# Designs tried in a protein design chat: VHH binders against F-box protein At2g26160. Part 16

Target 1, 331 residues: F-box protein At2g26160, of Arabidopsis thaliana (Mouse-ear cress) (q1pez8)
Amino acid sequence: MEKPEWSELPGDLINLTANRFSSISDVLRVRSICKPWRSAAATPKSFQCNLPSSNKMIETVLSPTTFFRVTGPSSCSYKGWLIRTKQVSESSKINLLSPFFRQLLTPSQQTLDLLKFEVSEIRQSYEIHIFDKYLIQGVIGKEGPSHILSRVVFLDNLIFAVGQDDKIWCCKSGEESSRIWTKIKNQVEDFLDIILHKGQVYALDLTGAIWWISLSPLSLLQFTPSIPMDYDGYDSCNKRLVEYCGDLCIIHQLRLKKAYIRRSQRTVGFKVYKMDEYVAKWVEVRSLGDKALIVARDSCFTVVASEYHGCLNNSIYFVDNVRKSVIRMKL
Below, E stands for the ipSAE of ESMFold2; O stands for the ipSAE of OpenDDE; V2 stands for 0.75 times the mean of E and O plus 0.25 times the DockQ between their complexes.

## First folded at step 4 (VHH)

Design a18 (from d16 with Y103P; framework vhh_7d4b_2)
Fold by ESMFold2-Fast, scan of step 4:
Parts: sequence; structure tokens; C-alpha cells
Structure a18 (fold): chain B 331 residues (1-331), chain A 123 residues (1-123)
Amino acid sequence: as target 1 above (331 residues)
Amino acid sequence: QVQLVESGGGVVQPGRSLRLSCAASGFTFSDYAMGWYRQAPGKQRELVASISYSGGSTNYADSVKGRFTISRDNSKNTMYLQMNSLKPEDTAVYYCATVDSYPLEGSWEYDYWGQGTQVTVSS
């Protein structure tokens, strides 16, 4: 009935705007004073690199963003708000971002005393920026740059991502001259997502199989069997990896097949599967219990719903590509 | 706040030169590709020149290629446009903006824009 605007966010949990903050300086003061915020106080660095594509080199920047939970340190409430932040250059300043969109939030004139709040880091993620002169100038037959790199994962001195060709790419985090992406060799499969889980990097292919990335030699090894890609009457091509209760799980985003243009299809539901290690088969997760899944553009993670304002149990929060707004669905 | 502030515009005779500057603040300048757009009265806004994050790659519209040079100084959070051999058809308001080609979706556009600076090339 009500059409959500492109900038609308549902509920208090994920509809936290910069209007609640008086200045970036106040946010930095909270970070400098809060002792439990040890890792969150560290300033992540942007990573400049180059992505080979056919006969050209595409400049790429991985720009760090951090998801925080903000609570009142003097209050008895354990509930907080979900925010996303981005560092500003060499300065100690931060930008407040929408948790689900790349848009910068605009501060209000209302004063907010952030010194009364605690901030805890829940997830680090990366925005991917590319410069491709041929795509910018509209070269005929060229597809959009949305698939150049996605789903960035750091492990020790290596960085992994899913490329525009649906293959896994790797880059060394050494000196700037060594920051050139290369494809992992001998890939037959098309990949949708990648995740760091229990110190290992796993990739998700189009059929729903999970692959382990071996570091010596650098190669992909099938870790789980495939699961059905198609449901009767539904399109399940959109899949994400998430960690839920210590288990590696797959989220299937379901869309009706009846739309002429697949990209314009509205999400109608989700299914979540985990690997049962004892029987070596996929098991449907029928309820998230007291938890919710956050399916953001650059990151996917689990939260305890009761710890966040406006967050409901057994729920998935995601961006709807048709409405360009954040939507909640019950699992 | 995110700000892009243009300067260096003015009125010049054909064949002369101008240098535009764009001072950026409130975001990590070195993480963004940057560009100069222009808009003449009654015409659509067009991308004139663009520059990569490092400044190692540049691109120009055919109408200005060989006459304009874009550059950036990441240590000063500043982008420049050196405009040589100016023509009456270069008369427009010039805008500094981010030119990140990702994401492709325009419905939640996050590009940052300056307020513009007027360039007039009088005959």
C-alpha cells in the first residue's frame, strides 16, 4: 500500500539517521573515551590496487567501512542502534553512512551528546570503487561495472573477491607495486559470494555448493554438495553466505519467475540452509529464533534481535532492488 | 560535511587559458575518481574530463581533448582543470564531482557535487 522511498529504512534498528548526531567530532570523542571499543578505535586503511580486465588495467580502491552497535553506557538498556561509518583520509574524522546504502547521512542541527553512549564494532566491510574510462564513456557492447569486484574478504596478507566474470580473484596486500588482482587458476564454477569463517575463506557457487580456498597452492576445493538451484515457481539465483550460530549457512533470496525482466522481480521470501556435518547434507533452517540476518550490499551477518531497537526476532533485513528501500521479511 | 568547492572561473577572450580548482573536504578524496562536468544554458550537463584515484588514468570528451588537462593532488585534496585554447563554445558552468562508475544503479545515487563556477569565453 505504502510505497517506500529510495532512502527509507524500516524501524529504529536500521533507520538510524545522522539527524541523531550533532557532529562528526562528537562521534570521534565517543571513540576516544570508550575503553571496550579497542578494535573499533583502530583506523582501517583504504587499499589501492589494479584489476586486469581483458587487455586493460582498471584502477580499484577498497574503502573500509565499519558497522557499529551504539548503546547508552549509563543506561540499563542493552538495546542499541545499527550504524555504519567510513573514515575520512588521514584525519580522525568519520562519515556516518546508511547501514544498507552507500549514501552519506546528513547531520541535523539538534545536539546529541555521544559521550553518554558506548560503541561496539560488529563488522568491518569494504566499499569497492573502480575507474574504467571505457565504461564511463559508454563503449558499445560493454556491461556495467557492478560485477568488477564484490564481497571482499581479507585473510592475513591476502585479499579475495568475486569478480565481474563470477570468478574468485586474489590480491596480495604487500607493497603498492604488488597490488594487482589475479584469478585463482582452474575455476570451472561461477561464484556468487565469499566469506571468512573460522579462519578459512569459503566461496559459494551458482549451484549452492560451498568451496574452500586452499592457500598452498592457491586453489578451490569443493567443500559441500550442491543444493537445488530452482524452486517450483521461484527464481533463487540470488544467494549469500552468512555465519549463523557458528555454522556456515546459505541464504536463498526467492523471486517469482513470472516477471519478464529478472532484475525487476520483487523478493517474495527467503530460505536458509546449513550443512549438517554428521549426515553431510543441507538442512533447512526453518527459524532464526531470537536472531535476525542483516543482508547489506557489502556484508551479511547475524544479530541478536533483542539487542537492537526496532529489530524483530526471526527476521531478515535486506535491500529491495525494485523499491530501493530496506525491507524486513520473516523467515 | 562533504563539500566540493570550485574556483578559478571567469571571463576570458578566445584562445586564452583558465585553470579551475576543486577543493574537497569531508570524505576520503583519494578513494574517489573525480571529474569535471559542464552545463551551458539550455543544454544538458556533460562530463568533460575525469581522473582516476591515483591520477594515473585520465579521460576527456572529444570536444576538449588536446586542449584541457585534468590533474589531482591527493595530499591537498584538490583537483584541477587546465583549460587551454578556450573557444566560445566552452562557455558554461563547470562542476566538480565524483565520477565513481560503481554502482551502476542511479536510483540511490551518492555522487558528490560542487556548486559550480562560471566560465565565459567572449568573442
Scores: ipSAE 0.424, ipTM 0.738, lowest interface PAE 2.5, mean pLDDT 73

Design a19 (from d16 with G106P; framework vhh_7d4b_2; at its last look DockQ between E and O 0.15; V2 from the best seeds 0.00; counts 0 for: pae O 4.5 > 2, grease 28.9 > 24.2, placed apart)
Fold by ESMFold2, look of step 5:
Structure a19 (fold): chain B 331 residues (1-331), chain A 123 residues (1-123)
Amino acid sequence: as target 1 above (331 residues)
Amino acid sequence: QVQLVESGGGVVQPGRSLRLSCAASGFTFSDYAMGWYRQAPGKQRELVASISYSGGSTNYADSVKGRFTISRDNSKNTMYLQMNSLKPEDTAVYYCATVDSYYLEPSWEYDYWGQGTQVTVSS
């Protein structure tokens, strides 16, 4: 496996800063010339809610975040940078963040002409902030409990989430004081992930089966069989949903079972599967070709590697034990 | 530009009170749970008190329960620590920071930190 030096290239994004606007005229000028940037400034608001966890409700904030590709001031440049953004409340200002962490990118001291930058939206998502007073009192690990929510999905007037009890919950999108979570009935499976794909909500269970969520009636329908592969010796709970080349795929992050080696990398590889609908069989995706997968905390998506500075094709970029890492798919 | 600025520290006699403030800017304050940490000379930094996003839930270290009260005002982007019945053992630099149960340990990559304010309890 190859580990490229991603850390040097993301540092150039520090030269992109909205914090250097000198007047309202500068902000309006940016909005008028860069339509995708203007659209990002109108992102949805944060949602405060209480998600279920082991017979208790965990105080949670769903904080919107957006990933962009940004190309520099040269009109001939086709390569760009991946950034994550969050809109500052009651402001047109946008914070530039590391793609993988909530760490703020430090602004350059140089004046930037953001009117020459081009941006394209890659994905809108929600960052999940959890407050559980019982867990904050002590240190039980470098990351939170094993029941971490991976995604929240909005469809129509509904919000879907995998709760910390590993069940799928639903509520109406509206005023926060009216948010009442209802568990979808008859869930005999534990769920790991949820995704919006082609206008429909899909959920991934522990066995690697994908379920379709019907809205009328509100129910779960099994969409695929379970994954056929055996991962003896690994933590099989590390599965994620991704859309790759128009298909739903399952990413298996191959982590060694928990050891007493703290703050060390446990991930030894990945496997990616897609359903071959013609033969109704799971097929391993052994190469991502000219693509790379970005596995962020609250989002998982693909990019064309050649469109980004320093991005290796056929690679998966992820976070393991608070370190940014990359694994190239096995050739 | 993200900033957390502590104020209200100082030198006081044992048994007196101080009120610390943490002014936040450059991020959506109401999206984050907050906490007060302290570091005494020669000791590790410890969490003193924490407060949820809305202020509806709080937690305190045993050494300060009943004496300290954490609060926040999201309309002013400010968090507070009311420190009553101060003891010499409370002498430390006090920091405000974001907290999150997803990461149970503070991390330079996951938390925003203030620069700290000195509290000294002595005659």
Scores: ipSAE 0.421, ipTM 0.753, lowest interface PAE 2.5, mean pLDDT 71
Fold by OpenDDE, look of step 5:
Structure a19 (fold): chain B 331 residues (1-331), chain A 123 residues (1-123)
Amino acid sequence: as target 1 above (331 residues)
Amino acid sequence: QVQLVESGGGVVQPGRSLRLSCAASGFTFSDYAMGWYRQAPGKQRELVASISYSGGSTNYADSVKGRFTISRDNSKNTMYLQMNSLKPEDTAVYYCATVDSYYLEPSWEYDYWGQGTQVTVSS
């Protein structure tokens, strides 16, 4: 069968079809066909919303970002590249970025025809943009990674967020510019992360316990017990949720407690925990096997290491805030 | 390779003016919001001013509002910071950086940064 010439599709059909794609991957592919398709296919739209913070609502924009595996047409290898997409603010452009940085992977003057590539979606998320001028004027260099980018989850017509007050909030995701956020009642704990897992929303508190969000009534229920936080000389400065082999796991990023020297603020290790459902206890994951763990600013996920260039088995990839580079650590 | 090169810094007396420039190369300048940051000795780096992709929107720290003006010329791949009525408190290394217009606390680990230019305000 002759390869269909999609560029020859009548404009009316293009218009009818181009906006019916729900996945970012499909949208990118459609936009890569030709100018008419690109024009007809809208880029994923950012959502304006107000996130709660210190008894005020902060104007924010949620912008879609997606992690992809990309295999080049000339590649003799089955291995691909891990790539991140991000919409350029104030434009309809989508950039290809490093999974860890905002740097462009391709020259900005070049348009990539994704039809020539094998592209598979790994994970979709939203990046949080805060418009509050007072917060923007804040000081850069606070210790620890910002959790702001990973603190929003979409579930059907609902948006869940960890507010700046470290509490869980919920609103309807409709097209309304003024979304009303509701704080879940009776929250005792502060939360660090939120994730969609198996169609449910879970939140991670400061003690390392995972909470399940009930929708009816809207409430938080403790799903797992807390995790020990003492690592004998180390601080768990960053905690994240991740899916691993179908299970919800917790990542603890470790630094030295006595960080008098800038060097001591470096990440020195990771701990990964999985809940044993039978005994209702956290069990340390000591090996990732053939997988690599990607700890990006706005998302954490695992990949089959052999499927990606530069990925090694049983490895964690992250950006160290001191070294200013992507670091690999063996779990 | 992406490069940001600051210039225009120096030593001035209080009340004087300086104009900083940031020359960008290695990327499509117009696709990035830009900003000026500064870091004084013993202090954390702070946002001074930011400007949107097109230059249509600007933001300033309260401490410099009314005195500093950020601008950009996309045709020249250059961003500017006009600093008027300089004060000793403005003494710092000033950095040019790519920023997300709406992102809270752009960080060195994710954005492009220059090497900085020293501004010293002293009597």
Scores: ipSAE 0.033, ipTM 0.479, lowest interface PAE 4.5, mean pLDDT 80
Fold by ESMFold2-Fast, scan of step 4:
Structure a19 (fold): chain B 331 residues (1-331), chain A 123 residues (1-123)
Amino acid sequence: as target 1 above (331 residues)
Amino acid sequence: QVQLVESGGGVVQPGRSLRLSCAASGFTFSDYAMGWYRQAPGKQRELVASISYSGGSTNYADSVKGRFTISRDNSKNTMYLQMNSLKPEDTAVYYCATVDSYYLEPSWEYDYWGQGTQVTVSS
């Protein structure tokens, strides 16, 4: 008998409607393909650095992860699977990771040779590994918002991240021994996200205002006013930045707020606003058209739905905090 | 494949020493903090020692502090546990694993990375 076709394989192993990421290597074993790894630019390296906390330095590693679209044989399906990968040493071998969740390494993870797959790079992201003996011992009361960084962005030998203190932190990509994170000075605002957009780093504050990070001198400058936040009955404190059709957009994750002893944290919908760069005003996006938004823990980005198995138009894919699973909602 | 291989266990008398080794492969060892866990029959698993990615910071459980020393060699993808002044209560299977301050419980809640290495301190 002939080998099974892609469409006859049991379930979609890595698609945007089902979480079966650990089995992708078994599917691709049947349809093994070969494509050279894109290396026109320097391969992203792990960034070893130190976070100051009181009188201590906390060792931290920013480990590059890459989102890829994996396709079958180039002469066949246009549709692919979304994977997130971590490189093994300075080689073409990778570890597979969930696109949506941070996860620990497991014994069941196999190393794959990326050169044996037909892949397209979608986005670079960074996963943060931290060693803090107080957190490892489960000690509450360790003061130090520098313990946890998220939303890592690189620009001009500078690295920016959002700290657990909701402030923007910066580190210079010099010699390893001198890589020490510093909080940007004179921050009054609390920040939720940062993004690299058209060669500039933008930060999003709790009110929905966008701030520009000026590199000379290093400072935060308010770029837009706050967006309208009057959603009666909804908790809209969770916001993300995303690039959509070349425009900088804000995604508002709406949760139903109830005046009960137990409060609902379930997501009930989304609102998306596009920045009109010429007028510095927010315009509500009513439909994503043929696109979908991927709202992952370490990254947020747009995909063309037709390029992915099981991905629907005008959709947002995200992690549900109540069910702890990947869910789709229409905009 | 992702794997950690423990070795160096054995049977020793109280007061003696053993050195355990953990050989890592299939992932970027130098990106991860590492630790040694142990589990005695009928007891819960415990983290006895941990080490940062550079080896510059270490942490120890109170039960082993001053007796055990953790170290690593990133050029060899290997981690070590030097165990001095061994006591019968140190009898356990020893496992190595990655450690992250964000994750206090391993995703392999019911299974360790490898088969471990048995340490028996006979009285």
Scores: ipSAE 0.539, ipTM 0.783, lowest interface PAE 1.9, mean pLDDT 75
ESMFold2 (binder alone), look of step 5: mean pLDDT 82; pTM 0.837

Design a22 (from d16 with Y103E E105D G106S; framework vhh_7d4b_2; at its last look DockQ between E and O 0.18; V2 from the best seeds 0.00; counts 0 for: pae O 5.6 > 2, placed apart)
Fold by ESMFold2, look of step 5:
Structure a22 (fold): chain B 331 residues (1-331), chain A 123 residues (1-123)
Amino acid sequence: as target 1 above (331 residues)
Amino acid sequence: QVQLVESGGGVVQPGRSLRLSCAASGFTFSDYAMGWYRQAPGKQRELVASISYSGGSTNYADSVKGRFTISRDNSKNTMYLQMNSLKPEDTAVYYCATVDSYELDSSWEYDYWGQGTQVTVSS
């Protein structure tokens, strides 16, 4: 097993790509004749809901967001830029965002005519915006929140989410005036993440086991054993689900558990485990080959590194809370 | 362009009232929790009041509780701060901003602040 290398972002091209779009967002009206581009702008809307947590309801907004690959019109290059978009209210306007952060791009006077670019949709996702008045009152005086970054999954007419109590809840996704969240019964584990994979909803528990959700009856069924834990001293709560080469994978972000201040919170490496759906057994992914993993706050996905400016093969790009920047590690 | 524009500041005598407004544009206002912050000369910026995206939940600093009322009107993309029984200690520049419960101390998650409006309560 090779130890990951800690490094800064490998090239300024990814940062430059984000900064290029950030400087043009002020007057941007995104118009694309490409259906995936137009569909992202016109289709998903925000959902306001009260997501359950322990003995209280937490006011929450599920805000849709879409990642695109954009290739420039003036170059004979297969490389492009990674962007993220969000719709502005009920208008036809679209905001450009950093691929890795929730923050909107810096205003600028420049305009961008995206009709001159080729656009490919990578994925649709949701940001989860939470207002917890108790946490706001004590955020400086407390340890702060951990691992409250859950993916939202839509399947049929249902929305699934991991609640603040680390349990899986569902509700109907229609145009109901009031949404009622129902906790799936008999949850014996706490959950970290949820994903839609090949038409089925899967959930990741704290031990690294994957469960799937049956719709008839609505229940959780364990699908895999726990991942093999080969490392002492690492935090077990930093795991996420991702699709890689058509397979369901677990990304374990290795952070030291010790009470050392900011140094103990730094990411020292990653382990990636692939679920073999035919054998239902964990296999460690030793190399991503020609691909890279994008580990953003609200999304985790795979890209072909050669298709993006400044993106290196066999790499994981993530946000480091300690450095407040995008970091690359080789897998 | 994303903008937050405060208005309603001024100079008033102790015991009087002011109403601040924050007009928002360029983003989906109803998706964000909002807050009023203030910064007195030589002090750090502090959260005065915050309000959930729907207006269903609010928080106040102890020093203003019972005197200030935060509210919002999502149909007008506007947040308000009604400031009653003003004291000289309330003198500060008041800012509106977006708020996220789990990223309040992370500067990389702040994306929108107003330019501020001066409130002066004569000592």
Scores: ipSAE 0.369, ipTM 0.727, lowest interface PAE 3.1, mean pLDDT 71
Fold by ESMFold2-Fast, scan of step 4:
Structure a22 (fold): chain B 331 residues (1-331), chain A 123 residues (1-123)
Amino acid sequence: as target 1 above (331 residues)
Amino acid sequence: QVQLVESGGGVVQPGRSLRLSCAASGFTFSDYAMGWYRQAPGKQRELVASISYSGGSTNYADSVKGRFTISRDNSKNTMYLQMNSLKPEDTAVYYCATVDSYELDSSWEYDYWGQGTQVTVSS
């Protein structure tokens, strides 16, 4: 059997909570028969869309996924488990997914009935499913310009995304609306990330500046100054946006410069900055305190470490592209 | 439980046809690109055909182009492989799987999904 990526969860969730069963889903199932916390009136649906590309070989589905914290039926101060889920159509049932990776669905993946568990929604996210003929054929170098999406956020009737051309794209999300992506006009910089924060959409550019997306007219307005890109011999080009303690923050993922290590692509550390609104300057966040950052492939967010099994304070949990495993680093 | 069940294999003579089916359950079938891959004894698995979530785009290995046709019916959660002009070298266990084209920096491979269905082409 192929085992699920539960062993990739923070703090080795499987070993800490399962002493007889092979997976946390078995433990949760045995402990079910409780009052459901969530009662859903409507199920989020997948959004099928067609990416604008000169090769016209790219079909895309944006599939809703939800991060939940799952606890036992007790009202006691027990820790919960972080799960990532995808709903099975017209059902209270969910598929369990790796919180950190995009992964192929496996025969060993569990389907759980949400109505049997005490769950609280932590974050809504979207997986990006792409069918690209040239990726499948292994002819990447011969493909024309690609608009494959890397990050996506929803705001009301609009979808905003960062394309692999490092530009911001927009699409209407209504059930009856056009599903054709259009590039936002007059983009001077290349973008790395996008986030929904306090009802507004913000984008992060290569220089570390944050831009605000205005809806009337649809445009990008620079919100913060840039941050220096060179940190003590490290490459900081991989940056992400996250909300920490109500503030919009930027995460700098540090890698060794190729000038020092010929083939290094491994992460060696992180720096976190927040905008000081009064001084209009970036201020380093030197400790996450009792919190941890979850830097997942499709989402970045903050958790209170003590509320989760196996989660440590002042920590960043992220995907290691070299080892294809979840790694923890202390900030 | 996520389940993919292959069927339709058998023993046929060269030049004949078979139609394979893959029945899916336990996930939202219409969200995923799907593929057929095969494994002959002593050889590694290879992707022979794949199809987008809508069925509007398909891809085939050079060894089967013009002979095999992949299709899907999202209302029935089923994928098909029509295999025409079968050759002895098509003898293999055939598996269905989802397709992930997302990671450009990773070595690309398909995971196994079901129990497989045996296709034997012999005189």
Scores: ipSAE 0.566, ipTM 0.800, lowest interface PAE 1.5, mean pLDDT 74
Fold by OpenDDE, look of step 5:
Structure a22 (fold): chain B 331 residues (1-331), chain A 123 residues (1-123)
Amino acid sequence: as target 1 above (331 residues)
Amino acid sequence: QVQLVESGGGVVQPGRSLRLSCAASGFTFSDYAMGWYRQAPGKQRELVASISYSGGSTNYADSVKGRFTISRDNSKNTMYLQMNSLKPEDTAVYYCATVDSYELDSSWEYDYWGQGTQVTVSS
């Protein structure tokens, strides 16, 4: 079958088709064809979204970001690269980034022709750009990594967020001016993370319990029991939600409790838990098998390790805040 | 390669003004939010001011608010920091950097940085 010359498609057809792509990968592919396709294809744009707090709204910009598996045309291997894309704020440009770092993989002036690559989408998320004066002052709460980038979920016409007050808020994803946040009522717990799983929104509280968000009425229902947080000498400094083998799991990032020195606040391990639905108990996941767990700032997900360069099985990849490098840990 | 070159630093008396400049090259300047950081001896690097891609939005640390003004000229690939009413507490090495977001954690050194320019405020 002669490869269709997409560049030769009539403009009308381009316009009709270019805006119908729902996946970021498709949009990127379309935009890589030629100038007319780029012009016709709308890219997800960053938008202002004020995050709620107990006493104020924090001015933020949400920017789409997506993790991809990319395989090169000359690849002698079926292995691909884990890559992240990021929408450039205030522009239609999309940058290609390392999954863990802010560094561009390519110079900003270079355009990647994705037609030459096999690209598959792994995870879509939104990066949160916060314009808050307190963040400028370095008052990043001494206690643990900021979960702010992973604290927003989109569901249809709704946006859910963990506010700065550690409560769950919801707003309609309409026009920017009409985005009014509403705090879900009767919240007694503080929340650390939020995730979209099987079309539903779940939140993780400080005790390690998962809550389900009901839309009608808008409410929180405890979905799982709490998890013991005592690790005998270790502190769970970071807790995240992740999908693993179709199940919603919790990741505990561990550090030494008595680490008074910043350098001593290194991640020393991870615990992963899944819920046994039959017994309604948390069970520790002791092996990831052939998969690797990616713990990025704005997203957590698993990949088949053999499908990616540099990934090993039964491994967790994360950026240590102290080392400022990607670290591999064996689970 | 991305290059950020700071200039305009020096030694001044309290109450005086300085204007820092940051010349950017090796990337599309207008595609990046920019910011000024400073690091005083024995202290952590801190964000002083940031400016959006277009220059339409700015943010300042409380300690410099009302005294410092950040601006940029995208046609010249240059960012500026006007520092007025300087205080001894403003003494630091000032760094120009790309800002991926306004959520700046000084612990994340993944942005592009200049070599810095020394600002000393002393009587």
Scores: ipSAE 0.020, ipTM 0.446, lowest interface PAE 5.6, mean pLDDT 79
ESMFold2 (binder alone), look of step 5: mean pLDDT 81; pTM 0.812

Design a24 (from d16 with L104I E109P; framework vhh_7d4b_2)
Fold by ESMFold2-Fast, scan of step 4:
Structure a24 (fold): chain B 331 residues (1-331), chain A 123 residues (1-123)
Amino acid sequence: as target 1 above (331 residues)
Amino acid sequence: QVQLVESGGGVVQPGRSLRLSCAASGFTFSDYAMGWYRQAPGKQRELVASISYSGGSTNYADSVKGRFTISRDNSKNTMYLQMNSLKPEDTAVYYCATVDSYYIEGSWPYDYWGQGTQVTVSS
């Protein structure tokens, strides 16, 4: 009689990334990805692109990651865990990533196989890897170009991202010569987020207005009015786009304003808004009901709370960079 | 399993050359920037050379500029370090590793490391 071999995840990392979800290490036996899932899942494609910055080209790679819901083999099959994964080459093996942080949860040089588990795809996202040689040479910031692109979305043969310059950038997925990131022309607005919703790409500006990206010609067209809201005593510059019950919504992340050098950039609450049916008025979403919002670095999406271990109704899960932890707030 | 396997280390006289190789497996090599780190006895590990995803861009520490050349062959999943005009102060264990240039406070880079190969420059 030999005890079965089980894979254990580092408990300290689980505590940092999944404080309100059941510990993955409590139940996962890792051997192989289920055969039907392994056969059906095509290997996601990476895209190599170049980013112009001052008098140089910076190489970038768009690397796919997938959010899954994983359920155990018995008893609590209606509940699962939220995981984020990256496939390893052409193998059936995966690296397990934090859903919220840019962090590998599997030990270095190890890959995991999931066996006797049901997996369902929740969302596909992309991480941007940038080779910035000025960071390595110790040239930080002002003279060294450091363009971080985030919030990647695909539409047709085009790839869109939000830059650290708060502008929308575009790259073509087809031709090697056209895989150069270019800033969309004639942008006056500063943008915070971008989302693919019902076959269209929408961008969110600093004032809370939503813009539509037209493909012929490539241009940004204002879709909604700005949100006419003052949050005295709060910093509401952090806003995200999310799809909630088929509606395109804006999440306002409220932080205490820095009054003193010792004040933290602490998140104190959230407000969620959608447009009315005539796209004329902003309507506050007062409750998420039986749902929760996942506000991750590279993706933002809705889940049904009862389908996940440790997930609470009417909640928003996000990362607090000051506390370096996953936090839940009730809407 | 992800593996990085170094080879080409050894003992050489000052002024001579060595070429290190790093064979990668278990991940999409062309998706990662790569680098060579070294650690001398009693010193901190340092990045001496790095190379971009395509091999079109390279960086070097000031101590090795003009003497070392990093290169990669994505078709063979292999990275190289050509070390010329070796000096006694180049004596160290050399590590092949992925280089993650993306940094946000509180994040942990996706890094893979080789086991290292010893380079000794002595008379």
Scores: ipSAE 0.409, ipTM 0.728, lowest interface PAE 2.3, mean pLDDT 73

